# Designs tried in a protein design chat: VH-VL binders against a2ajx4r71to235. Part 24

Target 1, 165 residues: a2ajx4r71to235
Amino acid sequence: GRCNFEDRLCSMTEDQTLQPGWTRRSGIISNSPPFWDHNGNISAHFLALVSRVDSISSNLRSRIFLPTNDQQVCQITFYNFSSNQNGKLIAGLQTLCGDPIEHLWQKTEILQSRWERNVITVQSSQQFQVIFQAQMLATHGQEEVIAIDDISFSSGCLPADVCQT
Short names: E, the ipSAE of ESMFold2; O, the ipSAE of OpenDDE; V2, 0.75 times the mean of E and O plus 0.25 times the DockQ between their complexes.

## First folded at step 11 (VH-VL)

Design m4 (framework fv_ramucirumab; at its last look DockQ between E and O 0.03; V2 from the best seeds 0.00; counts 0 for: pae E 10.9 > 2, off the site)
Fold by OpenDDE, look of step 11:
Structure m4 (fold): chain C 165 residues (1-165), chain A 117 residues (1-117), chain B 107 residues (1-107)
Amino acid sequence: as target 1 above (165 residues)
Amino acid sequence: EVQLVQSGGGLVKPGGSLRLSCAASGFTFSRYWMNWVRQAPGKGLEWVSSISYSGSSTYYADSVKGRFTISRDNAKNSLYLQMNSLRAEDTAVYYCARDDYYGMDVWGQGTMVTVSS
Amino acid sequence: DIQMTQSPSSVSASIGDRVTITCRASQGISSWLGWYQQKPGKAPKLLIYDASSLQSGVPSRFSGSGSGTYFTLTISSLQAEDFAVYFCQQDYSYPYTFGGGTKVDIK
């Protein structure tokens, strides 16, 4: 499946918090970077976590996937953007029958405030969700953004049954 | 034209077997998950089975598990449902449906399966 | 299994009416929810996927909303060709499950 956020959050789910975290944005409806999606489209949408004066953290979850197998590789592709050094984005794996989030990928540095393409291979002997965890510390009046776009799950990422004990 | 054409239904006695077929055309069959969904007369829709791109993964409703087998032949652009040990409650119109990961966007015309003594 | 509770089971409406159908999931299914339209003797037709995405070729008078456990299908202005049975379906996890259906008939 692919989620380019042109249709809200697609099948992604944000963990419930006191206040909404991730928001769907575009270059047209945003007054802060990024002003275009990963393809340079001003009208295209992406998902962004925005912080101004307060620290903020939010998790974005995929659907449930079956354990991976050697015949079909589960690969995740996505684009990320960060507007400053105060943000952290983690792509993690959480098994449905376990609580800890295994970090598969993380970004803590800005690369000239541009979109970056990332590819992650997932291997799990258990059913799992992919979690994008964004964190930003409180700022001093400067808006900070972590954005994600065009999340794609390869054919090797298979829909899951219920959690098995 | 993207389409699914079904065959193989009919009347069978309880305990009997039938094999349904679904022929795909107009799209790259091997790039889609496929489903079987059934509908008893005058009733709602019930998911029966799913199969992955290559057939390496299959899923079944509890009501048919152990009795039905979903399979595919990508070289023939064909989906199959082998139904064994049929019961009266299996009486339904059976649909094959393409799964594009977001939903079942293409459906066959349906095949009636009647299990009766 | 995830149970999908659809309501109402039937609704009588007139041309031009706004019709709303609801679907509740027994547990959170994110936006993995589709809406289908079925006319007598025909296969279901996908209308909405991912809870709110309009399937290609479907009139804009159809819309879907919701996430988690509560979902709605809305027909903003009912047309003659819209009298049918509608089903919600979750594809969040196996086994896939459908709502019981809602028959929209003419008043």
Scores: ipSAE 0.005, ipTM 0.582, lowest interface PAE 10.7, mean pLDDT 89
Fold by ESMFold2, look of step 11:
Structure m4 (fold): chain C 165 residues (1-165), chain A 117 residues (1-117), chain B 107 residues (1-107)
Amino acid sequence: as target 1 above (165 residues)
Amino acid sequence: EVQLVQSGGGLVKPGGSLRLSCAASGFTFSRYWMNWVRQAPGKGLEWVSSISYSGSSTYYADSVKGRFTISRDNAKNSLYLQMNSLRAEDTAVYYCARDDYYGMDVWGQGTMVTVSS
Amino acid sequence: DIQMTQSPSSVSASIGDRVTITCRASQGISSWLGWYQQKPGKAPKLLIYDASSLQSGVPSRFSGSGSGTYFTLTISSLQAEDFAVYFCQQDYSYPYTFGGGTKVDIK
């Protein structure tokens, strides 16, 4: 299942820390990049975290998945966009509810902005969630954006109902 | 129709100046980064300069820093390259190009600049 | 600066041949590489972006592959209209740099 964010947050939930958090945005209502989704569609939606003044951080959490198995690989595919070098985006794995997050993938700032496709393989002997963590430093009035689009989980990522010890 | 139309080229002596213009139509100019790319006769492509969609950030090749200035006027849908202290090595066809964050997807027709004594 | 080394500098091939052009970056550029076609007297035309993604309106006989420092452009069945010079270009970091070009001549 892919999430193109035309339906709000899909099955993802948000850890709000500062206002505003992740918002749905499209190119037609934006005065800042990205002006279209990763397919070049100006009307399609993506999730954006926007900072203008203060440092901001926020997490986006998947549903809980069952332990992975050897028959099907659990892969996460997503696109990301960063408008400038003042932000970080990390994809992590949390194997127990509320336990420390294991970093699986990290994008460091680069000067040029572009939608980038990423694929991450997950292996876990325990139930887990995938966490996208975003951080942006204060910018003194210049708008900075981190955006995510089309988060998908391969068929080897099997949904679970609840977190277990 | 998406279009970039260039003007302002010509023959100039070393040390002289020219201003190149690139007029955009058929798209929302203020949403795109813009580039200048040049090609000396019989040679390959060389990136010259880039400007952000708002004009707040500009970038230059080392060979032109301090001599060339990229600018834009979003109200007039126009991109400019002011070229000062021109040298024989600046002789080239100059292209303006729209950057859609994936690549340079729309190009102007090219304008010849010849620097010769 | 990231140097882009393109090979071969020239190739002569027959209609229907498979042609492969190689581009090497002096350091890793992830997949931030484009391929451009330039015909005589014309502006360059974007063929491939993100190393492997086909630009709209480009025939499917063109394909790109690679990541990191090694990239290829392949024309699976050369056509008469493919006579041109081909350039790779990195947009990973400024200054943007192009390969030296590959001239494809059709016998």
Scores: ipSAE 0.008, ipTM 0.549, lowest interface PAE 10.9, mean pLDDT 80
ESMFold2 (binder alone), look of step 11: mean pLDDT 95; pTM 0.959

Design p1 (framework fv_tislelizumab; at its last look DockQ between E and O 0.03; V2 from the best seeds 0.00; counts 0 for: pae O 4.4 > 2, grease 19.7 > 18.9, off the site)
Fold by ESMFold2, look of step 11:
Structure p1 (fold): chain C 165 residues (1-165), chain A 116 residues (1-116), chain B 107 residues (1-107)
Amino acid sequence: as target 1 above (165 residues)
Amino acid sequence: QVQLQESGPGLVKPSETLSLTCTVSGFSLSSYWVHWIRQPPGKGLEWIGVIYYSGYTYYNPSLKSRVTISKDTSKNQVSLKLSSVTAADTAVYYCARDSFYGMDVWGQGTTVTVSS
Amino acid sequence: DIVMTQSPDSLAVSLGERATINCKSSQSVSSYVAWYQQKPGQPPKLLINDASTRESGVPDRFSGSGYGTDFTLTISSLQAEDVAVYYCQQDYSYPYTFGQGTKLEIK
């Protein structure tokens, strides 16, 4: 259930947009921070939302999960990195197809020099998807990044088949 | 043997540009990055900025309009330029190597005095 | 800027006794605190990275702890050679910032 992005996008999907979206990067091919994944590996991949010219926003969406229960906690673990001081990273919950995203966790980004590990506990009485949304304001002349690595879902996050409408 | 050595003029006149060079040996500027830090006499440490292997830089906002950090990989050198200096820029200037695990090796420092 | 505040500013401890230096950040820096020792006329020397990881060659009597905003450097049995100024530093975000320093003396 762990995704370190050493292949394509793993099982996470990006909402369809016409904007530049999340890309798979490694430190060795990057011209801006981060130059390493959260383990300090320059060749390992992470997902990055990159802006230099435009303000942008993009979502990553998980598979559908069954409602949570009291016996096994559903936790989401991920690492984040940002070089965008006016940006925002949001981890949210969408409980029905087309419902507004409920914000479970958010961070106004700072100019990081290190990856940060995050753990979010999910409680939902309905089927849900986990949404990561990044919002960035472009700055003049220098590439800015919001990046995510190593998204994992605890065993209490039970997969479902399809969103029930 | 990992070493960093700062060099440059010890005296600089007000309003001029301070230019310092950090010469590195025993490691590659392609695998590590370099910070500049200063310490005014009898005072604490102030971070100036960093340059990464790609040439990407970040500067302390308090100095950003006056500071430029650059490198010459073929000469194993990292340069610091600080324009329009005043007496407040009098300090010992250090360069330090960084890796994923922090600023682990520092130069011995070079003293810069700004005076008429 | 993230402000790093050390306490105390100065500390006198008897040889062989425990010395404790505290560092507080103005906001969370996760575990990203380093500790440095600086003796007169010398550059800072890295002792601890990542709040608690001792650098190679640093004696076992030095240890670090903390997470978030509260961090501690401990010298379990003070030796004469430990007389120095100690700095904490966050490397979580730019600009990197240092505490004001704690001068450690023998009582």
Scores: ipSAE 0.343, ipTM 0.775, lowest interface PAE 3.6, mean pLDDT 84
Fold by OpenDDE, look of step 11:
Structure p1 (fold): chain C 165 residues (1-165), chain A 116 residues (1-116), chain B 107 residues (1-107)
Amino acid sequence: as target 1 above (165 residues)
Amino acid sequence: QVQLQESGPGLVKPSETLSLTCTVSGFSLSSYWVHWIRQPPGKGLEWIGVIYYSGYTYYNPSLKSRVTISKDTSKNQVSLKLSSVTAADTAVYYCARDSFYGMDVWGQGTTVTVSS
Amino acid sequence: DIVMTQSPDSLAVSLGERATINCKSSQSVSSYVAWYQQKPGQPPKLLINDASTRESGVPDRFSGSGYGTDFTLTISSLQAEDVAVYYCQQDYSYPYTFGQGTKLEIK
C-alpha cells in the first residue's frame, strides 16, 4: 500500500498522547516550510507535526501486518522533512504483544530543510505495526516542522486483515 | 549490552581545561543523543549539554561559554571539554544516552576535582 | 530556566507503606517529566518518563502521575531496596533541569 496523504491519513492512524499532533498540509496552506511535497508539488499534501512555542509529541501508526516471511521482503519507503534542531523522528516496530518499540530508523540529520528518501527493511516473527514517533521541544520564535510524505509498503508487508494466498 | 563509561583525569588545576571522554558500547552514536550531567559532592544534578545524531550541540547557558561537546562516531566516543575551571566545577561527571523520552542509560560517572 | 521544586526534601516511610514525592515546575512542562532513583555511589536510574510511563524492569509499585506543573512519584509499598534519593527532571525545554532531590528513608 501507499499513502501520499491526499486522502486524509490513508490507512495510518494518529495517536496523540500529549497535544494536538499531526496535521495535513500543503505548500498552498502553509506559511512555513516545507512549501511543497517531496515531488515539488505545491498543491500536494503531506503530514506535518508543527511546533511554535509548545513542546509536542505524536505517533503515527500503520495498519497491523502479519509476521514477515522468507519469501518476500517487507520494505517501507517514506520521505521526511525537518526544519527544526530540537526534534526527534523515529521509525519503529512494535509487536502486538506490547513489547517496547524497536527503533528501525532515526533521523540523523538536523535542520536539513529538504525532503529525504528513506528505505527500511522490516523483519518480525510476530504481528507488528510501524510507528513514526516525532517529538519537538518547546522553542521561541519561528515555527518548526517535522513532516512525512509518501509512505509505501512493499508487497512483502502483509496486512493482517487481508487473506494471504 | 548498552554501556557508557566516562574517563579522564581526576584532578585538574584551576584555570585549566577539564577533558573527559565517554566511551559507549552496545549502540551507535549515530542513533542516539548523548548528554553530559554533573553532580557536585552532596548536591543535586546539573545538566551540562547534549550532542545529537548529527553532531549538533546544545549547552546549558550557565556553562555555554566554557563547554564544548564533540563526538567521534567511529570510535564510539563523546568528548566533554570545560575550560577555565574553578573549585565550583568539582563534581562527578556523567554521560547518559537519550532514548526518546528520557536518559535511560547512564555511565558510572567519573570524579573530577579542581584543586591547586 | 524552568525550576523544578520537589517536596519534601526528605521523607521517612515504614516498610510496606506508601511513599509520595511531589514535584512542581515553575511553568507548564506538559508531560515531559522524568523520575530518577539514585542510590549512594551509583548513577541515577531512570524510573519514569513522560510523567507516567514506567521504564522496563522497574517494579510496578513505582508509578508517576501529573501534567502541566504538578507531578507525583508514588511507591505503593515501600521496600528496603527503595532507599535512595529521587529526582524529577523536565525535558520540556532547554536547559534540562532537575529537582533538588528527595531523600527517602525507612522509618
Scores: ipSAE 0.039, ipTM 0.681, lowest interface PAE 4.4, mean pLDDT 90
ESMFold2 (binder alone), look of step 11: mean pLDDT 94; pTM 0.957

Design p2 (framework fv_tislelizumab; at its last look DockQ between E and O 0.22; V2 from the best seeds 0.00; counts 0 for: pae O 9.8 > 2, grease 19.4 > 18.9, placed apart)
Fold by ESMFold2, look of step 11:
Structure p2 (fold): chain C 165 residues (1-165), chain A 116 residues (1-116), chain B 107 residues (1-107)
Amino acid sequence: as target 1 above (165 residues)
Amino acid sequence: QVQLQESGPGLVKPSETLSLTCTVSGFSLSSYWVHWIRQPPGKGLEWIGVIYYSGYTYYNPSLKSRVTISKDTSKNQVSLKLSSVTAADTAVYYCARDSWYGMDVWGQGTTVTVSS
Amino acid sequence: DIVMTQSPDSLAVSLGERATINCKSSQSVSSYVAWYQQKPGQPPKLLINDASTRESGVPDRFSGSGYGTDFTLTISSLQAEDVAVYYCQQDYSYPYTFGQGTKLEIK
């Protein structure tokens, strides 16, 4: 399944931080781009990391998944938006609890401010979580936004209950 | 080959404006951030500021009132201006490319001395 | 500003021995720490990003570790060309800040 963030965070969890983290936002309540979700729907919600005053950093973590197998591909699909592309957004994989995050995806080129669709294939012989790492710079002006919408995990991404210690 | 090259005057008089140019090759200023960093003689590194591929800038608060960073994408150049210089601004000045994971390529640096 | 404090300020290590440089931030910076090597008369060279990820072309004797406030750069078997000043740097929030540097010498 697909998550369009209409209810709450779709089983994603934020790491603990002193700064505000990811929030639900829609085009209706937005004072800055994006004014609609990736489908062009102004009332639909997306997940946004917003900075106006302070630099902000946050990690967003998935539920734990079982090791992948060769029969069904585990793919992560998501849309991303950056208002002025003034930050860092990385999608990564963390296999064992406390292992270093393996970077699977990052923004590689400057595009016009628009929603972009991304697909990441995961291969892991161990249980894992998907981690979105984001950092945004303080602007002291207009809002800077990194937004993610419609995070989905293909059927080859098999859920697990607990990270093995 | 990714390369950055700083250039500018070696000597600047107190109270004047220091102007430096960073000429880049092997990458696009529309795709990468560029930072300015300085290093006083025999001392550590001080981050001055950054210019994003969008043209937006952010400066170290300690220098914000005196610093301007700009770019000319058609000339592959990033400029640093530092006004009202004093002897404390004597340093080697570096420009550096930021990948998404840090300042991965640095220029060789240009020495600026504030005297006379 | 986030203060990055390195220890020791200087370090002498015999060839082939292990060198360890520590860096402590004044507040959590998650994994957003980079390590740089600077030889005399040269610009800094990025060795490690994101606390533990080695840059392309950096020998595998260099490794980084840490999360939060405590970070370590390790050279597993010191070689003559590793003599340099090493800096940690946080890129968690602006202004980016560097440690004061650790001068590594052969004993």
Scores: ipSAE 0.008, ipTM 0.569, lowest interface PAE 9.5, mean pLDDT 80
Fold by OpenDDE, look of step 11:
Structure p2 (fold): chain C 165 residues (1-165), chain A 116 residues (1-116), chain B 107 residues (1-107)
Amino acid sequence: as target 1 above (165 residues)
Amino acid sequence: QVQLQESGPGLVKPSETLSLTCTVSGFSLSSYWVHWIRQPPGKGLEWIGVIYYSGYTYYNPSLKSRVTISKDTSKNQVSLKLSSVTAADTAVYYCARDSWYGMDVWGQGTTVTVSS
Amino acid sequence: DIVMTQSPDSLAVSLGERATINCKSSQSVSSYVAWYQQKPGQPPKLLINDASTRESGVPDRFSGSGYGTDFTLTISSLQAEDVAVYYCQQDYSYPYTFGQGTKLEIK
């Protein structure tokens, strides 16, 4: 599946236990970077976590996937953007049997002011979700953003709600 | 074993520049932030500043005009410079690592006395 | 700057008894509070992070709680080795700030 956030969060879900949330933004409606999506489209949407004066933390969760196999590789591709010096973005794997999140990818310092493409390979013997964790410390100077766009899961990522033999 | 060790002159004259070095081992400066904290004799802790992976720095506004933090990743060293020192800058100076989950490992600290 | 105020400044507790140290922030810092233990001649040691997460190797008798502006460090059963000065610290926003410290002694 692919999520370009033109249709809300697609199959992604946001944790409601964390106070500030992700917002769907575009270059047209934004007063701060990014002013376009990863393709340079001003009108296209992306997902952004915005910090102004408050520290924020929010998780974005994928659908549940079946255990991976050696026959098909499960790869996740996504784009990230940051205008924050005090941010952290983690892509992790959480099994349904355990609470700890395995960090597959992370940037503790993610200020780039440009979209970057990332590819993650997932291997899990258990059902799992992919968790995007974003955190930013509070600053008083300006609005800062961590943004995500065009999350895609390869065919090797098998949805748990799909019958697989 | 993870370690941080502060080093530098224990005595600095007023108006001069205090220069300290934090040498780390057991981990890479490319994977951790490093903070500088100081503690005047018999007093509490004061946060000085931090240096990130990229070398980006943030300083305590109370010291910003006088503080410079830099690093040499290849040498596993973080440097602190504090200019125009006065007696008020007399303290034990600590460096500490941080991976966004708190300052979990500290150096033993180095005492700096400002005196003529 | 966010001001962290601890109470009490000093505390004497009998061995085996509960010790409670409070920390209040001048504004909400969510859960971004850490607790440190400092013994004489030593650097601070991280005990609790994110208000309630015990650092690895820290005894179970240490616990942290709180959210917003009021935070508490509790030692359920005071041991002799727990004699130290304890500091709360916020990392909600820069600059990081510490409480003034609480000196914990054996009664």
Scores: ipSAE 0.006, ipTM 0.612, lowest interface PAE 9.8, mean pLDDT 89
ESMFold2 (binder alone), look of step 11: mean pLDDT 94; pTM 0.956

## First folded at step 12 (VH-VL; framework fv_tislelizumab)

Design q1 (at its last look DockQ between E and O 0.05; V2 from the best seeds 0.00; counts 0 for: pae O 10.9 > 2, grease 19.2 > 18.9, off the site)
Fold by ESMFold2, look of step 12:
Structure q1 (fold): chain C 165 residues (1-165), chain A 116 residues (1-116), chain B 107 residues (1-107)
Amino acid sequence: as target 1 above (165 residues)
Amino acid sequence: QVQLQESGPGLVKPSETLSLTCTVSGFSLSSYWVHWIRQPPGKGLEWIGVIYYSGYTWYNPSLKSRVTISKDTSKNQVSLKLSSVTAADTAVYYCARDSYYGMDVWGQGTTVTVSS
Amino acid sequence: DIVMTQSPDSLAVSLGERATINCKSSQSVSSYVAWYQQKPGQPPKLLINDASTRESGVPDRFSGSGYGTDFTLTISSLQAEDVAVYYCQQYYSTPYTFGQGTKLEIK
């Protein structure tokens, strides 16, 4: 399922962090880039983590998926916008609840001025969740942002009911 | 009709501050953002920086220590200040509107010469 | 900084013939490349955005293509009025950077 964040976090959940963590924003309420979603729509919402006086880290977590199979690939598609030179955005995989996050993709040290589309393929012999982790250092001066839009999972990403501990 | 017009002194002495104004019409600085670009005589284009409608700015790192871009939305003006100028700052200076799809409308440019 | 390198630096093409200008970025810029035309004494004019999208009022003979690091501007049938310097520009990240320019002349 595709999530364009018009309805809060869709099915993604946020791990507990300092508040505020990830927030829904649109271009019309933003003081810093991005001023539009990945379609150029200033009214549409995207999910943003915004720099603060303290360093901040926050995770977004998918629902649980069944192990992948060889018949149909599981792919994650999302758009990212990073205006943070000293932070990073990671897309990763967590198999058992509480296991270390396996990094599948990351973006660091770039001051983007446009959204970028990303596709990552997941292969897991165990049930898993997809995690987006953003880390930002405290800034001096203007606000910096890490944002995500339109997270979607291909049909090969099969939902599960519960996390296996 | 969308227009941008640069203005300021054509001659600036070395070590002084270059100060330019871009006056816009036909669009709102609350909805669009404006870039400054320069072109030395007979040479290519160099991006100086941008100011977004929120007041957020990004500057070319090569100029960041010397440049300030600001705006006055009530006067439809965007200003450029470049301190400690040298002969290398001699150029035609342009302001341009960004429509998300590129810098779609440019001013006619104003020539700034840095000399004694 | 992302370096945009154009080739050739200049070219001469006969009227009605095809002109091709290449632009290569030092790293991927996705599709976020614009092409500008600049005639003497005038500001640059935006021709192509998003690598391949023509701006309103730009003749159909201008086309752009490319993705990632390799981009091309093509004029399919050169007209006398197309004599100008052409610049590519990336707007994927700041600082925005331009190619060095390609001077197009009638052969």
Scores: ipSAE 0.341, ipTM 0.761, lowest interface PAE 3.5, mean pLDDT 84
Fold by OpenDDE, look of step 12:
Structure q1 (fold): chain C 165 residues (1-165), chain A 116 residues (1-116), chain B 107 residues (1-107)
Amino acid sequence: as target 1 above (165 residues)
Amino acid sequence: QVQLQESGPGLVKPSETLSLTCTVSGFSLSSYWVHWIRQPPGKGLEWIGVIYYSGYTWYNPSLKSRVTISKDTSKNQVSLKLSSVTAADTAVYYCARDSYYGMDVWGQGTTVTVSS
Amino acid sequence: DIVMTQSPDSLAVSLGERATINCKSSQSVSSYVAWYQQKPGQPPKLLINDASTRESGVPDRFSGSGYGTDFTLTISSLQAEDVAVYYCQQYYSTPYTFGQGTKLEIK
């Protein structure tokens, strides 16, 4: 599956425990970077977490996936953007058995004003969700942004709500 | 000044629960992750777990079944509980702040001895 | 888990000479490696982050290098106060893991 955020959050969900959260933005409606999506499209949408005065953190969750198998690799591709170096983006795995989030990938140094492509391989013996956790430290007088765009899951990522043959 | 300070009983009996508190100052727990690390006598460092802004935790798989980390942001305290302790859990226990680029500030550590 | 393996386990270097400590990860950790210095009776002190960035206040004689799986901590000119145990650590993914430590002494 692919989520380019042109249709709301697609199959992604946001945790509601933290404020502010992810917002769907575009270059047209944004008053802060980025002013285009990963393809350079001004009108296209992406998700952004914006911090103005306070430290913030928020999670974005994928749909539920079945345990991975050795036949097909489950890969996640996504683009991230950061307006400064005061943020951290983590891609984690959380099982549906109450386990903590396992960090699979994290970016602590993101190129400013540039979209970066990332590919992550996921292995899990249990049903799982992929969680994108963004966090930013507060800085005085500076707006900070972490953005995500075009999240895709390879065919090896099997949705739990889909009958598999 | 950024500081972390571990506190708790220095002696715990086998099978009991080790409980420690990390009191922080100079920064907010709403802005930083806090890790727990331990070091057995004469040994290296072992990562125990971490607690995030949101309160999410991740634990070392070797300890996951016995470890609980929590925090009270308003009190600037992070707690560690380790159940069913044995002599192998004897160590200096540290809490440390995450800077995004490693653990930049550590507490002085507190020694916990497991003995009957 | 990602295993961090340091070499050597112990090292004796003369004052003023170069000390080199290596760290190898079992899989790529990009540049998400930190080096810590621990002196007796003290907690670890962060020296290097992101494989090659010195923390504030760390002397210039300390340097880190590497990317992927092979990392190196170098002390260009060993000083008496540098006697300590050094640890590498990856923070690329959980669980965070440390090397077993390298004891650096003066020859």
Scores: ipSAE 0.000, ipTM 0.582, lowest interface PAE 10.9, mean pLDDT 89
ESMFold2 (binder alone), look of step 12: mean pLDDT 93; pTM 0.947

